# VH-VL binders against q9nrl2r1430to1533, part 89

Target 1, 104 residues: q9nrl2r1430to1533
Amino acid sequence: GGVHELSAFEQLVVELVRHDDSWPFLKLVSKIQVPDYYDIIKKPIALNIIREKVNKCEYKLASEFIDDIELMFSNCFEYNPRNTSEAKAGTRLQAFFHIQAQKL
Short names: E, the ipSAE of ESMFold2; O, the ipSAE of OpenDDE; V2, 0.75 times the mean of E and O plus 0.25 times the DockQ between their complexes.

## First folded at step 7 (VH-VL)

Design j5 (framework fv_nezutatug; at its last look DockQ between E and O 0.83; V2 from the best seeds 0.69)
Fold by ESMFold2-Fast, scan of step 7:
Parts: C-alpha cells; sequence; structure tokens
Structure j5 (fold): chain C 104 residues (1-104), chain A 123 residues (1-123), chain B 107 residues (1-107)
C-alpha cells in the first residue's frame, strides 16, 4: 500500500501497544513459561512482530495488516479459555481494534 | 500516594441490600487497570467478590450468584459494591483494591488496598 | 474454579530462620500468582506479583518462585515484623481465588 496506509498502520500499532490490554500481545509467548503453547498455536504472532513488518513495509494491503492482527486475537482465544485474564484483555483490545480499523 | 477508602453502613438487616463505596485519592480511577472488592469473614481467609475494568466491564464471583453489582463513577473518583438479599453469611470485613498496569507489564496481583470496613448483618 | 492450596497451614519459626511457604494450583496457571502479607486487624499488603516480581518497598529477603501449578514464597532471614498470615492468589482466571492462608508464628 501507499504512504498514507503505512502511516495508518504505524499509528494503529502504536495505539494498540499503548492500550492497557496490550500486555498479552506485546511479544511472543514464552516457551519456558507456557510449554504447550507452541504445540497448540501453529502461527504465533505478537505486536512487536507486526510493528517490525509495518516498519519494513511488508504489508501491501490493509487486509494483510488486518489479517495479522486478527490472527493474534484468534491465537489468544484458541489457547486461552474465556474467563482468563488474557482472553478478557484480548476481547477488549479486539473491540478497540475493530473501531480503529474502520479508518483503514 | 494513592489511597483507597471504603465507606458504608456497619450494620445491615437480613434481606436488605448492602451498599459500599470505595473512594480513590491521589490517582484517577480511569487510569487504573482493574478495581476489586474482596471480603474476609471473621477468622477466615480472603474471598474475591468481583472486579471492574476501567472501561466498565465487570466480573463477579459465581459463588455470590447474580446478587452482586459493581459500578464506577469517574466524576467522583469512586467505585461501589451492591450486594442484594444479604444474610448473616455476608458478615465480613470488606476491602477495595487496585490492579495497576504499566507498558510491558501486567501486575498479576493487587498493589493498593483500602483499610477495610466491617459489615455486620443481623436483625 | 481454580483451587489454591497452601502448605503448611501454620509454621513456627525463629528470627533469622529461612521460611518457605508453598502454594499449589489445581490446574496450570503459568506465572499468574501474587503473594500478600496480613497482620492482625490490618489490610493485606502486597509482596509479590507475577510469581517472582517483588512489589515496590518490599524487603529483598522476600522472594517468590514457581510456574504452572507449584509456587513458593521464601523469607531468607526472618525478622520480627514478618510474623503474619501469608496468602497466595491466582490471577489466571475468574474467580480470582486465594489460598487458605499460612500463619507464621514465633517459636
Amino acid sequence: as target 1 above (104 residues)
Amino acid sequence: QVQLQESGPGLVKPSQTLSLTCTVSGYSISSGYYWHWIRQHPGKGLEWIGSIHHSGDTDYNPSLKSLVTISADTSKNQFSLKLSSVTAADTAVYYCARTDYYLGSHRYGMDVWGQGTTVTVSS
Amino acid sequence: DIQMTQSPSSVSASVGDRVTITCKASQSISSYVAWYQQKPGKAPEPLIYDASSLESGVPSRFSGSGSGTDFTLTISSLQPEDFATYYCQQFYSTPYTFGQGTKLEIK
């Protein structure tokens, strides 16, 4: 995509990172702390990875950026039962993302 | 320093609604991550009642059924607990507490507590 | 609900002793454990969050460890002010449950 789209992706990622519900998503899940995570989740991703992809201009379409963010939330809800702190944070952050993504 | 202070009636009659308020000073409720109510029955341990996220989303202990309501008033910098249809089993010290957040770290715990308020349920 | 079981229920110790309190979760909860100290007539005071991170202002003689189901609070050299009841709490899923408490008593 264009310069304006890349600026929008960067702004949105920064807003997600600064959101208080971003903590489960800031970096990849630790294999040491959560040993079975990578047995269940086959396409791990986190906000630091997505931000790096934005900075390297790897997203050509808004849909590619949105897909990576949605994968991050999908992984969260697949691994974490609904009453967990991660799932609750993910639910609110995803709602925030959906509102902001309307600008893309 | 941030301080939490519980207030409400010390005596409530059975079947009535217990209403408690937590007043927050030195810190904005909208800047906190979660705000909690915890109680402790005489001579017993701690029981989590419920929490409210700064967005207004609530979580309640299912053992207290649907009798619990937690709400926040950001203009007064307060959050409140309502427990309906109380019985003698609701006699306890009630605490409010905060879970704070900062970038890159979620505090798995409650870092600031009120001093507690004693509630007795009796006829 | 996740059940948190502390052991021992009470322990007697002397000033200068190393004291260890254990907390067991009924299912894996990663590192989502906090520890609190409560003195008679007072509110609980936070000691540790995220299983091993020391709360601000807490003396370095306190430490936490563990992941999954087994968690430990250690006091490396017991001081007179440390005689209190200690609680663990899981923050992994609602309801956020506490252990039953461990009373640390003077020997």
Scores: ipSAE 0.433, ipTM 0.843, lowest interface PAE 2.8, mean pLDDT 91
Fold by OpenDDE, second read of step 8:
Structure j5 (fold): chain C 104 residues (1-104), chain A 123 residues (1-123), chain B 107 residues (1-107)
Amino acid sequence: as target 1 above (104 residues)
Amino acid sequence: QVQLQESGPGLVKPSQTLSLTCTVSGYSISSGYYWHWIRQHPGKGLEWIGSIHHSGDTDYNPSLKSLVTISADTSKNQFSLKLSSVTAADTAVYYCARTDYYLGSHRYGMDVWGQGTTVTVSS
Amino acid sequence: DIQMTQSPSSVSASVGDRVTITCKASQSISSYVAWYQQKPGKAPEPLIYDASSLESGVPSRFSGSGSGTDFTLTISSLQPEDFATYYCQQFYSTPYTFGQGTKLEIK
């Protein structure tokens, strides 16, 4: 049911945050540190935002939750070349997410 | 206290495989972020060879002529380096090092190094 | 690959002097820079991580600064034990690359 799904989302977000490759995704990119980021990325998102949406029960479907997570990774790979530390972390975290998402 | 120690043959013949092991003590390699191999040719600067994430994911320097393989053995708390088809250009002091992860962030640096081991490629 | 151009290649200084070493990246690398000290016959020792964070146990006379492409290691008051070779390194992308080194010699 809905409550069970929400709990599953919460647990998955917690696991993502605790993952050692979550550091690029914990919060939105700073405009000060990366001035051109928001010129390139039009739909910025981070784990803290996704967690807030989960807590506010904004996800009606698992697909909506998954879409936001995938958007987060897509943003990372769009901005960062694949050999960057952020992209490498993202690749591993996304793989972890895909495994965990199968349980939803 | 975290310590890293390199070990392996100090002499390797050309075309053979160079094999080194880094033994980590006082810290689990499963708790680290990256484990690195670096080398320094006599009288030269530092060159990054490759790294292994504690998950097993690896990255190698594409400029190296020899084929690089890095692996980890969590049961022994070790990680290893193999360079195939070595030449005189692979003569160097080889170091292993660590990049750590703590409280949601990894440090951009190698905070612990081994003492280094000299490897000479000669017929 | 990202090139780290370190300058100067060598510098002579006296005890008590202020010494500055610069590292320029071929592209913007945020703050993903570390600095190391190496003495003859010894392994490199970490000084700075994340461009400006002092490693544990490193004297406060050492400091790092910079972001983007220009990075600096500063020794505010040179001590006898500080004569060595120093290296910068970037962690922005693989292959990770080092500066060519700066040999700090006694004048």
Scores: ipSAE 0.746, ipTM 0.907, lowest interface PAE 0.6, mean pLDDT 94
Fold by ESMFold2, look of step 9:
Structure j5 (fold): chain C 104 residues (1-104), chain A 123 residues (1-123), chain B 107 residues (1-107)
Amino acid sequence: as target 1 above (104 residues)
Amino acid sequence: QVQLQESGPGLVKPSQTLSLTCTVSGYSISSGYYWHWIRQHPGKGLEWIGSIHHSGDTDYNPSLKSLVTISADTSKNQFSLKLSSVTAADTAVYYCARTDYYLGSHRYGMDVWGQGTTVTVSS
Amino acid sequence: DIQMTQSPSSVSASVGDRVTITCKASQSISSYVAWYQQKPGKAPEPLIYDASSLESGVPSRFSGSGSGTDFTLTISSLQPEDFATYYCQQFYSTPYTFGQGTKLEIK
C-alpha cells in the first residue's frame, strides 16, 4: 500500500508493542523454554516479525497485515489454555487491537 | 520507593465478611500490572488468594471463588479484599503484593510485598 | 492446579556452604517461576523472577536455573543472613501456587 497506509501499520504495531500485555508476543516463542511449541504451531509469528514486514513493505493490503496480527492471537489461543498468563494477556491485547484497527 | 501496607480488623467472627485494604504509596496502582492478595496459615506455607489487573479484571483461587472479591479504588490508591462467610480455616497472615510491568514484559513474580496483617477468625 | 514440590523440606548447613534447593512443577511451566526468601516474622522477599533473573539488590551468591518442570535455587556461599525459609511459586496459570517451602538452618 501507500505511504500513509504503511505509516498507519507502523503506528499500530508500535502501540501494540508498548501495551503492557504485549510481552508474550514480542518475539517468537523459545524452543528451549517451550520445547513442544513448534510441534503444535505451524505458522509462528510475533510482533517483531510483523514490524519487519511493515518496514520491508511486505504488506500490500491492510487485510494481509490484519491477518498476521490475528494469526498471532490464534496461535496463542491454540497453544495456551485460557487460564494461563499468556492467554489472559492475549485476550486483552486482542481487544485493544480490535479497537485500534477500526482506525485503519 | 513503592510501599504497600495492609489494614483491617485483626479479629473476625465466623460467618462474617473479612475486609482488608492495601494502601499503595510512592506508586500509582493504575501503573502496575497485577495487584495480589496472598495469605499464610499458621505454621504453613503461602496461598495465593487472587489478583486484580490494572484494567479491573480479576482472577481468584478457585477454592475461594464464590467467597472472594478483590476491587480497586484508584482515587485512594488502594485495593481491597473481601472474603465472605469466614471460618477458623481463614485464620492467617494476609499480604498484598505487586507484579510490575517492564517495557514489553512483566516480572514473573511479586516484586513488592506489604508487611502482612494477622487475621484471627474466632468466636 | 499446578503443584510445586520443593525438596528438601529442610536443610542444615554452615556458613560458607553451597546449597541447592529444587522445585518441581507437576507440568511444564516454561520459565514462569519466582523464588522468595522469608525470615521469621517478616514478609517474603523476592529473590529470583523468570526462573533465573535476580531481583534488584539481591546478592550475586543467589542464582536460579531451570525451565519446564525442574527448577533450582542455589546459594553459592552461605552467609549468616541467608538462614531463612525459601519458597518457589509458578506464574504459568491460575491459581498461582507456591511450593511448601524449604527451611535453611544453621548447622
Scores: ipSAE 0.548, ipTM 0.874, lowest interface PAE 2.0, mean pLDDT 91
ESMFold2 (binder alone), look of step 9: mean pLDDT 90; pTM 0.936
OpenDDE, look of step 9: ipSAE 0.737; ipTM 0.906

Design j6 (framework fv_nezutatug)
Fold by ESMFold2-Fast, scan of step 7:
Structure j6 (fold): chain C 104 residues (1-104), chain A 123 residues (1-123), chain B 107 residues (1-107)
Amino acid sequence: as target 1 above (104 residues)
Amino acid sequence: QVQLQESGPGLVKPSQTLSLTCTVSGYSISSGYYWHWIRQHPGKGLEWIGSIHHSGDTDYNPSLKSLVTISADTSKNQFSLKLSSVTAADTAVYYCARTDYYLGSHRYGMDVWGQGTTVTVSS
Amino acid sequence: DIQMTQSPSSVSASVGDRVTITCKASQSISSYVAWYQQKPGKAPEPLIYDASSLESGVPSRFSGSGSGTDFTLTISSLQPEDFATYYCQQWYSTPYTFGQGTKLEIK
C-alpha cells in the first residue's frame, strides 16, 4: 500500500502501454464497432481505467491490481477466438505481464 | 527506406522442399512487428501463407497444414519460408511483406512488399 | 475461415468516373480490412488499412468505408493509372484471407 508499491504499479502499467501488443487493451471496446461485446463481457476494463485506479490509490493490495489486469486478459480470451489478432496480442502481452509481475 | 527482396530457386521438383528467403534492407527485422509470406497462383488471387512476429511466434494458413515453416535470421536481416512436399499446385509467385505497427494501434494491413519471385513446381 | 467476396469481379469505366468496389465478409470483422492495388506483373501496393485509413502517398480520390460485414472502396474520379486489380483482405483472424479481386478495365 506504500509509495513504492504505487510507483511499481504505475511503472508496470506504463510498460504494458508501451508494449507493441497493448493496442487491444488501451481503451474500452467501442459498442458502435463491436455491438455484442457488452452482452458477453459483464466486467469491462482497459489499461486507461487501471491506470486511473492506480493514480487514485484505489488498489490497497498488489493482488487487487493483478486481478484487474488478469480480468482484462480474461475478457479478451472470452470474447475473442484464439486465432484473432486481439487474442494473439493478448497472449503475448499476458506472458510479458507475468514476467513483470514477479517484480511486485 | 525499407526494401524487401525475395530469393530462391525458380524450379523445384515435386515432393521436394521449397526454400525462399526475404532480405530486408534499410530496416532491422528485429524492430518490425510482423513479417509475412503471400503467394499468387497463375491468373488467380492472393493467398496468405503465414507470418512471423518479431518475438518468433509463427502463424500458418491451416490449408497448408504442417507443411510450412517460417523462421527469421536477425544476423542476416532475413526471414525465410520452407514449404515441404511440394506439388504442381504450389506453382505461384511468392511475395514477402511487412506489417507496420502504428503507435497506439495495430495497423490492419501490409505496408511494404517485395517484388515477388516466381516458383514453378515441375518434373 | 472467413470468406471475403468482392463485387463486381470486373468493371469497365472511363477516366473521370466514380468507381465503387464492394467486399463482403462471411462474418462480422469490425473494421479489420485492408485494400490493395495490383498492376500486371507487379507486387500489390497498399491503399487502405483499418477499413477507412488512407496509406501514406495514396491519392485522396481513394477512400474506404464500412464495418462489420460490408466494406467499400471508392475512387471518386478515375485516372489512367488506376486501371488495375483491387483486393480486400480481412485482418480479424488467421488465416488472413483475401477477396478474389476486382479487375478495373478501361471502357
Scores: ipSAE 0.258, ipTM 0.797, lowest interface PAE 4.2, mean pLDDT 89

Design j7 (framework fv_nezutatug)
Fold by ESMFold2-Fast, scan of step 7:
Parts: C-alpha cells; sequence; structure tokens
Structure j7 (fold): chain C 104 residues (1-104), chain A 123 residues (1-123), chain B 107 residues (1-107)
C-alpha cells in the first residue's frame, strides 16, 4: 500500500525488534553456528530483511508484510523442537505480533 | 575484541544531574542489539537502570523512570546516561554493558561489560 | 517486576567441594537466565547464559540447570580462583533483575 501503511509496518517491525523474544529473529541464522539450518529451511528470512523491504517500499499489501512475518515464525517452528528457547520465544513473539497486527 | 569504557565525573553534588558516557570499540552500536546501564551500590548487588536500542527506543527501570534518560550517538559509537536530581543514594559504581541476542550464542544476558566508574554524590 | 531470589546469601567452602547456588524467579521465565561471577573491585564476568550454556573460556566445573522458576549454578570441584560473589539475572522481561548475590568464601 501507501506511505501510511508503510509507516504502520515500520512501527510494528520496531516493536517486534524491541521485544525481549526477538533475539532468534533479528538476523539470518548463522551457517557457522547452525550448520544444518539451510539444508532444512529453504526460504530464510529475518526482521532485518523485513525492515529493509519495508523501507524500500517492497510491500504493496498488508497481507504481503504479514506473510513474511508468518514465514519467519513458520521457519522457527519447522527447525526448532517445541521445547527449545527459540520455539518458546517464537510462540510468545507470534502472539504479540497477532495482537499488534489487528491494527493493520 | 569488543570493549566498553565508562567516563564521567567521579563526584556530583546533590540535586544535580549525573552524566556518564560509554564508549564502544570493536563493535558497532547500530548492529541491532541492546546497550545497558547497570549500577552497584557500595556493598550491595546489581541494579539494572535501563537500556537503549540503536533506533533510539529506550526502556527504564520503573523505580527510576522519571529521573533517567539514556541516549545514543551512533556516529561516535557511544551511549550515555543522565540521572537527574541525584542524592547520596545514587552513590554507586556505574557499568555499561551489551546484551547480545545473537542466535547460536544464546547470551540472554550481558556478555560484555565496561570496567565500571565510581560516582560519589557529595557536597 | 520479576523478583530473583538467591540461596544461600553466603557459603563457606573448601577447595575440592561441590557448591550449589539456587535462584528462584517469582514467575516463569523459561530459560532466560544468566549467571555472573564478580571478584572484588572488578566488573561481573559472564559464566552461564540461556540457563545451562557455558560461556566461552569458562571452566567445565561450572554448570547451570533449570527452567521456568527454579535455576541452579553448580561448581563441581571448587578451585581457589572461584572464591567470589555470584549473581543470577533474568532477561525474560524489563526491568531486568538480578538476584541479591551469593558470596562464596574460604571455610
Amino acid sequence: as target 1 above (104 residues)
Amino acid sequence: QVQLQESGPGLVKPSQTLSLTCTVSGYSISSGYYWHWIRQHPGKGLEWIGSIHHSGDTDYNPSLKSLVTISADTSKNQFSLKLSSVTAADTAVYYCARYDYYLGSHRYGMDVWGQGTTVTVSS
Amino acid sequence: DIQMTQSPSSVSASVGDRVTITCKASQSISSYVAWYQQKPGKAPEPLIYDASSLESGVPSRFSGSGSGTDFTLTISSLQPEDFATYYCQQSYSTPYTFGQGTKLEIK
């Protein structure tokens, strides 16, 4: 959408980055630290990439922005077993996102 | 090697504003992590004061919220603490620290600390 | 605010002893706990992050365990350089809070 929608996306990304549970999502997963990640996850994404896409006006619809955020969470739950700190952080941050996304 | 160094006045008068600066070397403040101020009163434990994200967004300890301002200067790779209306109770060693959210390191805590700077509030 | 309570506040031990320090959160904080060692006149040094992960360069005699509300730091065989004050810290939510500290002294 327009400038107004992009401002809303930027605000939401800033809120997500600021959240204590954002740590698994701030940057792309390191291949050095997690060697098998890119063998399992075929569409990697992170908050820094999503924020860059917002700033470059690459999202035309709110649904496209939401899809990228949901892909980020889907990747987390695909790779990380349910009892891990990553999956627990993802669950809490996703719930926070769903509440904030009601404003979009 | 990442290093943090506190600087500021060692002596502040009651009711004045305490100003401290943390200089970061070997790492960019704008790399997307949180930068913290922590203090330790003589003979006591650690108290979290607040944090800043490179976007300028801040979080403060509610017990200090009306008195604290944290700011960042990414061009100088520094972040600073201002504590207004100080009293003798603000006498402490002040530390700056980094909180690292990097996947695979799983820090969930302050992984790099400055050496600390002693601040005495006295006439 | 999440309160972190350490037990004991002080412990006297001898070289070679197994030492256990406990930290209890007032509410569930998953694994968002770090442990620090502080020697007199120095800044805290990180020992454990994510409740159980050992920081690089920290001796294997240190270990952390726990999740939810109850966390433990263990030193399996105490060495002379381990006499210090130990702190737990939660980073689950702001304000970030520390335990009151446990002072480990020579018996």
Scores: ipSAE 0.006, ipTM 0.562, lowest interface PAE 12.0, mean pLDDT 85

Design j8 (framework fv_nezutatug)
Fold by ESMFold2-Fast, scan of step 7:
Structure j8 (fold): chain C 104 residues (1-104), chain A 123 residues (1-123), chain B 107 residues (1-107)
Amino acid sequence: as target 1 above (104 residues)
Amino acid sequence: QVQLQESGPGLVKPSQTLSLTCTVSGYSISSGYYWHWIRQHPGKGLEWIGSIHHSGDTDYNPSLKSLVTISADTSKNQFSLKLSSVTAADTAVYYCAREDYYLGSHRYGMDVWGQGTTVTVSS
Amino acid sequence: DIQMTQSPSSVSASVGDRVTITCKASQSISSYVAWYQQKPGKAPEPLIYDASSLESGVPSRFSGSGSGTDFTLTISSLQPEDFATYYCQQSYSTPYTFGQGTKLEIK
């Protein structure tokens, strides 16, 4: 990715972080608080990791960035039952992401 | 409607490189998760060869790793397989397939397949 | 590599029969299982994804179940067009692996 692509990725991550429904996604799930999470989720990711990857220029294409964001939502829906606050937050934040990602 | 179509030589000589291309229509390669090559030897089951993310990230079957290269051309909406040093054991029907997301989930499986192209390796 | 083992390798059945095909993974793969139907001379056609989710357009007589290591494909009332070879496949980790196939034959 170029400088313009990196600026777009950073802007989108910042918008996701600022969203009211970002709370399940800000940091990796705590192994102490949720002990079975890492037994179920084999590719954990969170917004802080994605933002670090953006800042280190690890995304070569917009598709790689989008895939990491989608993996984050996929993990949420896999671990959390449909009617949980986490799954509901994920559904709303994913919809917001899809609208914003049209800019990429 | 999403369609995948394999193309390439139907006959390859032993020790040469087999080159196949998968043309994707009705869908952008950059919107999918992974794009796969699978083969099937006559009268046998399915064997996964490898996959590519359109970013260029690849995974290969370890049994074929030193012989396989998969590449993608997003501008042409196609991805390709090269299998080097072929032998009669590489005679098979070769399929390309899409793996996609569902609600952000990469558990969708290979939901669209090409018709397959028959490759015979003989002198 | 994750091995996928199907049973039976072949089954003979009649129209109207309930048919079950099982698939066992050599390690836990959550629900990362898809099932495919293949008719002679044709490409595999997807039936089930995420162990139990039916692909669009697939008849409701097909169902999938299981999680972890043991998975089942069921055809509740076999139809003439269902005679085919069936494959399970894991997408939990690379290399992706298929079961050896189950051939469903006319009795």
Scores: ipSAE 0.006, ipTM 0.562, lowest interface PAE 13.2, mean pLDDT 85

Design j9 (framework fv_nezutatug)
Fold by ESMFold2-Fast, scan of step 7:
Structure j9 (fold): chain C 104 residues (1-104), chain A 123 residues (1-123), chain B 107 residues (1-107)
Amino acid sequence: as target 1 above (104 residues)
Amino acid sequence: QVQLQESGPGLVKPSQTLSLTCTVSGYSISSGYYWHWIRQHPGKGLEWIGSIHHSGDTDYNPSLKSLVTISADTSKNQFSLKLSSVTAADTAVYYCARLDYYLGSHRYGMDVWGQGTTVTVSS
Amino acid sequence: DIQMTQSPSSVSASVGDRVTITCKASQSISSYVAWYQQKPGKAPEPLIYDASSLESGVPSRFSGSGSGTDFTLTISSLQPEDFATYYCQQSYSTPYTFGQGTKLEIK
C-alpha cells in the first residue's frame, strides 16, 4: 500500500497497543510459560509482530493487515475459553478494532 | 526437600527502593516452575506481586507494574524483587513462593513458601 | 481482575465441629483454586490445589469442592491445630488474586 495506508496501519496498531485490553496481545505467548499453546495454535501472531510487519512495509493491502489482526483474535478465542480474562479482553479489543478499521 | 528463604533489609525509608532476595535450596530455579513474590499487609490478606521464569519472562500485578522488577540469577539459584518509590502502604511481610503451574496438569497452587520477611517503610 | 470473596469473615467453633468456608469468584475460573492455612506469625501452608486435591501431608479431614464460581473448604472434625486463617486463591489468570481470608477462632 500507499504512504497514507502505512500511516493508518501504524496509527491503528498504536491505538490497539495503548488500549486497556491489549495485554494478552502485546507479545507472542511464551512457549515456556504455556507449553501446549503452540500445539493448538498453528499460526501464532501478536501486536509486536504486526507492528514490525507494518514498519517493514509488508502489508500491500488493507485486507492483509486486517487478516493478521483477525488471526490474532481468532487464536485468542480458539485457545482461551469464552469466560476467561483473555477472551473478554479479546472481545472488547476486537469490537474497538472493528470500529477503527472502518477508517481503512 | 525444596526450601525458600527471603533476605533483605527490614526497614526502608519512603521514596527509596526495597530490595529482597529469595534463595532456593534443594531444587533448581531453572526447572519448569514459576517463582513468585507475594506480600501481606499488617492485619490484611495476601497480595500477589509478580512472577518470573528462569528464561527471564516476568509477569507483574498491573497495580504495581511501573514500580516492580523481578530478576533471576540461576548461577546462585536466587530470584529477587525490587520495588521502587516505596511508601508506608508497602509495609508488609514479603514471601517468595513456587507455583506448580503446567498446562495439562491439575497442580495449580503455591506449593512451597518461604518463611516471610517483615519490611517496614518508615522515616 | 478476578475478585475472590470469602464467607464468613470469621467463625467461632469448637473441637470436633464441622466447619465450611466458601469462596466466590467474580467470573468462572474452572477448578483453578487453591486453599491455604495461615497461623499467626507463620507463612501460609498449602492445603488444597485444583479445587479438590489434597496437598501431600495434609490431613484427610480437609476437603475442597466446587467449580466455576463457587468453591468450599470443609474441615470435617475440627482439631486444636486447625485454628488459623484460611485463604482461597485463583490461578486462572494473572494477576493471581486471594480471598480476604476467614479467621477460625475458638468458641
Scores: ipSAE 0.000, ipTM 0.534, lowest interface PAE 16.7, mean pLDDT 84

Design l1 (framework fv_erenumab)
Fold by ESMFold2-Fast, scan of step 7:
Structure l1 (fold): chain C 104 residues (1-104), chain A 121 residues (1-121), chain B 110 residues (1-110)
Amino acid sequence: as target 1 above (104 residues)
Amino acid sequence: QVQLVESGGGVVQPGRSLRLSCAASGFTFSDYGMHWVRQAPGKGLEWVAVISYDASNKYSVDSVKGRFTISRDNSKNTLFLQMNSLRAEDTAVYYCARYSIGRGYRPFDYWGQGTTVTVSS
Amino acid sequence: QSVLTQPPSVSAAPGQKVTISCSGSSSNIGDNYVSWYQQLPGTAPKLLIYDNNERPSGIPDRFSGSKSGTSTTLGITGLQTGDEADYYCGTWDYSLDAVVFGGGTKLTVL
């Protein structure tokens, strides 16, 4: 739980944001773009919200940070059919996350 | 065959009202968000308004907010744009357009042929 | 004014190739997929490219799209007189919560 640990969360979020497949996850889904999203997804989250939580030191444990990232991917796969660009981007970004998360 | 057919355009004086319609066929209208896009003579495309598939969300560009209202009737497969307090700057061809399904930016995969609105004295 | 910047015009001879640029910011092109639309004189716009580089059925492979950072380009090879049209880029803008278009580029093939 020190400054080094918080820096690790920030670095990982920056790496996710920088990744080519981050586009579906950068900001909350717009109801204009996806009219039924919030009828299906009950706990919406996005990388900008997670990054704000990191900056406010709201994660005490690495598991809490990991849970929020995994919720983001879970929401993607619940809403988007497997053959969509969103689901494919989510699959690749989640694999990248799992490799990077080994450093936490 | 997906078709969008606009109607209701015409020549009106400033301050008057018009209601545009867009009749949709060849797809399940109630599954799609719908947009109005306009184009002034010799100018580019300008997004005007959007309505979600169930009409629960409606948004319009600030320059028409409070004057234009987008609505739809899913039982009649019809999109509407009620235009009040018309100004000379509203002179344009008005297109209805369909968003393709999915998350992220949805392209306008089908467009109507447009209906012309001219606001002049 | 247009949120996305395109050159107002471009011209080339039949059989040549051109590229049309479209520049934006992180809130639009940077964070989203881009579409391109062709508008022949007196007609409605037609979808040419979606998801940065995908073509709808019926669009010839002479048309291509690419995206890098906050910019995107439309490429047209083997120019034909029938390609004379206005071309528009379009995407979503998260800051404006709106669809935004480029100002349009008039392609002349003479």
Scores: ipSAE 0.039, ipTM 0.685, lowest interface PAE 6.5, mean pLDDT 87

Design l10 (framework fv_erenumab)
Fold by ESMFold2-Fast, scan of step 7:
Structure l10 (fold): chain C 104 residues (1-104), chain A 121 residues (1-121), chain B 110 residues (1-110)
Amino acid sequence: as target 1 above (104 residues)
Amino acid sequence: QVQLVESGGGVVQPGRSLRLSCAASGFTFSDYGMHWVRQAPGKGLEWVAVISYDASNKYSVDSVKGRFTISRDNSKNTLFLQMNSLRAEDTAVYYCARYKIGSGYRPFDYWGQGTTVTVSS
Amino acid sequence: QSVLTQPPSVSAAPGQKVTISCSGSSSNIGDEYVSWYQQLPGTAPKLLIYDNNERPSGIPDRFSGSKSGTSTTLGITGLQTGDEADYYCGTWDYSLEAVVFGGGTKLTVL
């Protein structure tokens, strides 16, 4: 091994994945587990998809990366009522993201 | 208030068919996805099938795929499980269960009392 | 074999505390919310805990859940004879695309 510089986006995605409140966001929602999800959510996204886009250098601007993360939270709050564990986890993780995103 | 009542179980020979029903009351049936879960005598719980609130999405586990079909009639508040080509290993109590649409990952908030299927050889 | 591993039995005296473990992997407990179900003899399962540590209306606070990594536990305090039952953990398995259950734990209150 050697020293490699990680992009700011890669570092931020890693920090989000490591956060205790990340589990609703780690992978795309299964159509079998939640059969009505894709009838309601038209632009699904998850941290594994965002990480893949970062690794493939698909984000040209910080705003595009931020938009995908915010879409992920927006989907969470659209599908899940505010008093659910998913919405509460989303609220805490979004606050953490906003603090970390100041470094971008 | 919320009630799920299964029926249609019985004793059948291998290779025969049964159709299970689950009558729902006390809630808006068309707002909820529904599951079938079974339990063999003296054994644990095994998930069998799921259907979305509008019947647009259906899934059955591999061990019953091609033999069992889940369906629903929202106008009659009824869930069904059509069971074809029954085998001795399908012997179990069959429960219907619901999960709340919009509550995400909470799969089973209410269960019926179960209906017994015995496949005798 | 069950995908999630539980001890087959636990026992304790009335008034004591017991914990029931449930172990899985990153594709289920590690990545997903966990539920716990109580099955009294001769009855249907009843939801005790959902989303790792939430209680449905009507479930006493002596029942609790906790999750750490790829494992989860059900805690029961102030044991009563009426708690004698089978207890099952359950969650979603992302790799199998299926609901998976533990093998069940028989709680005996002596």
Scores: ipSAE 0.098, ipTM 0.710, lowest interface PAE 5.8, mean pLDDT 87

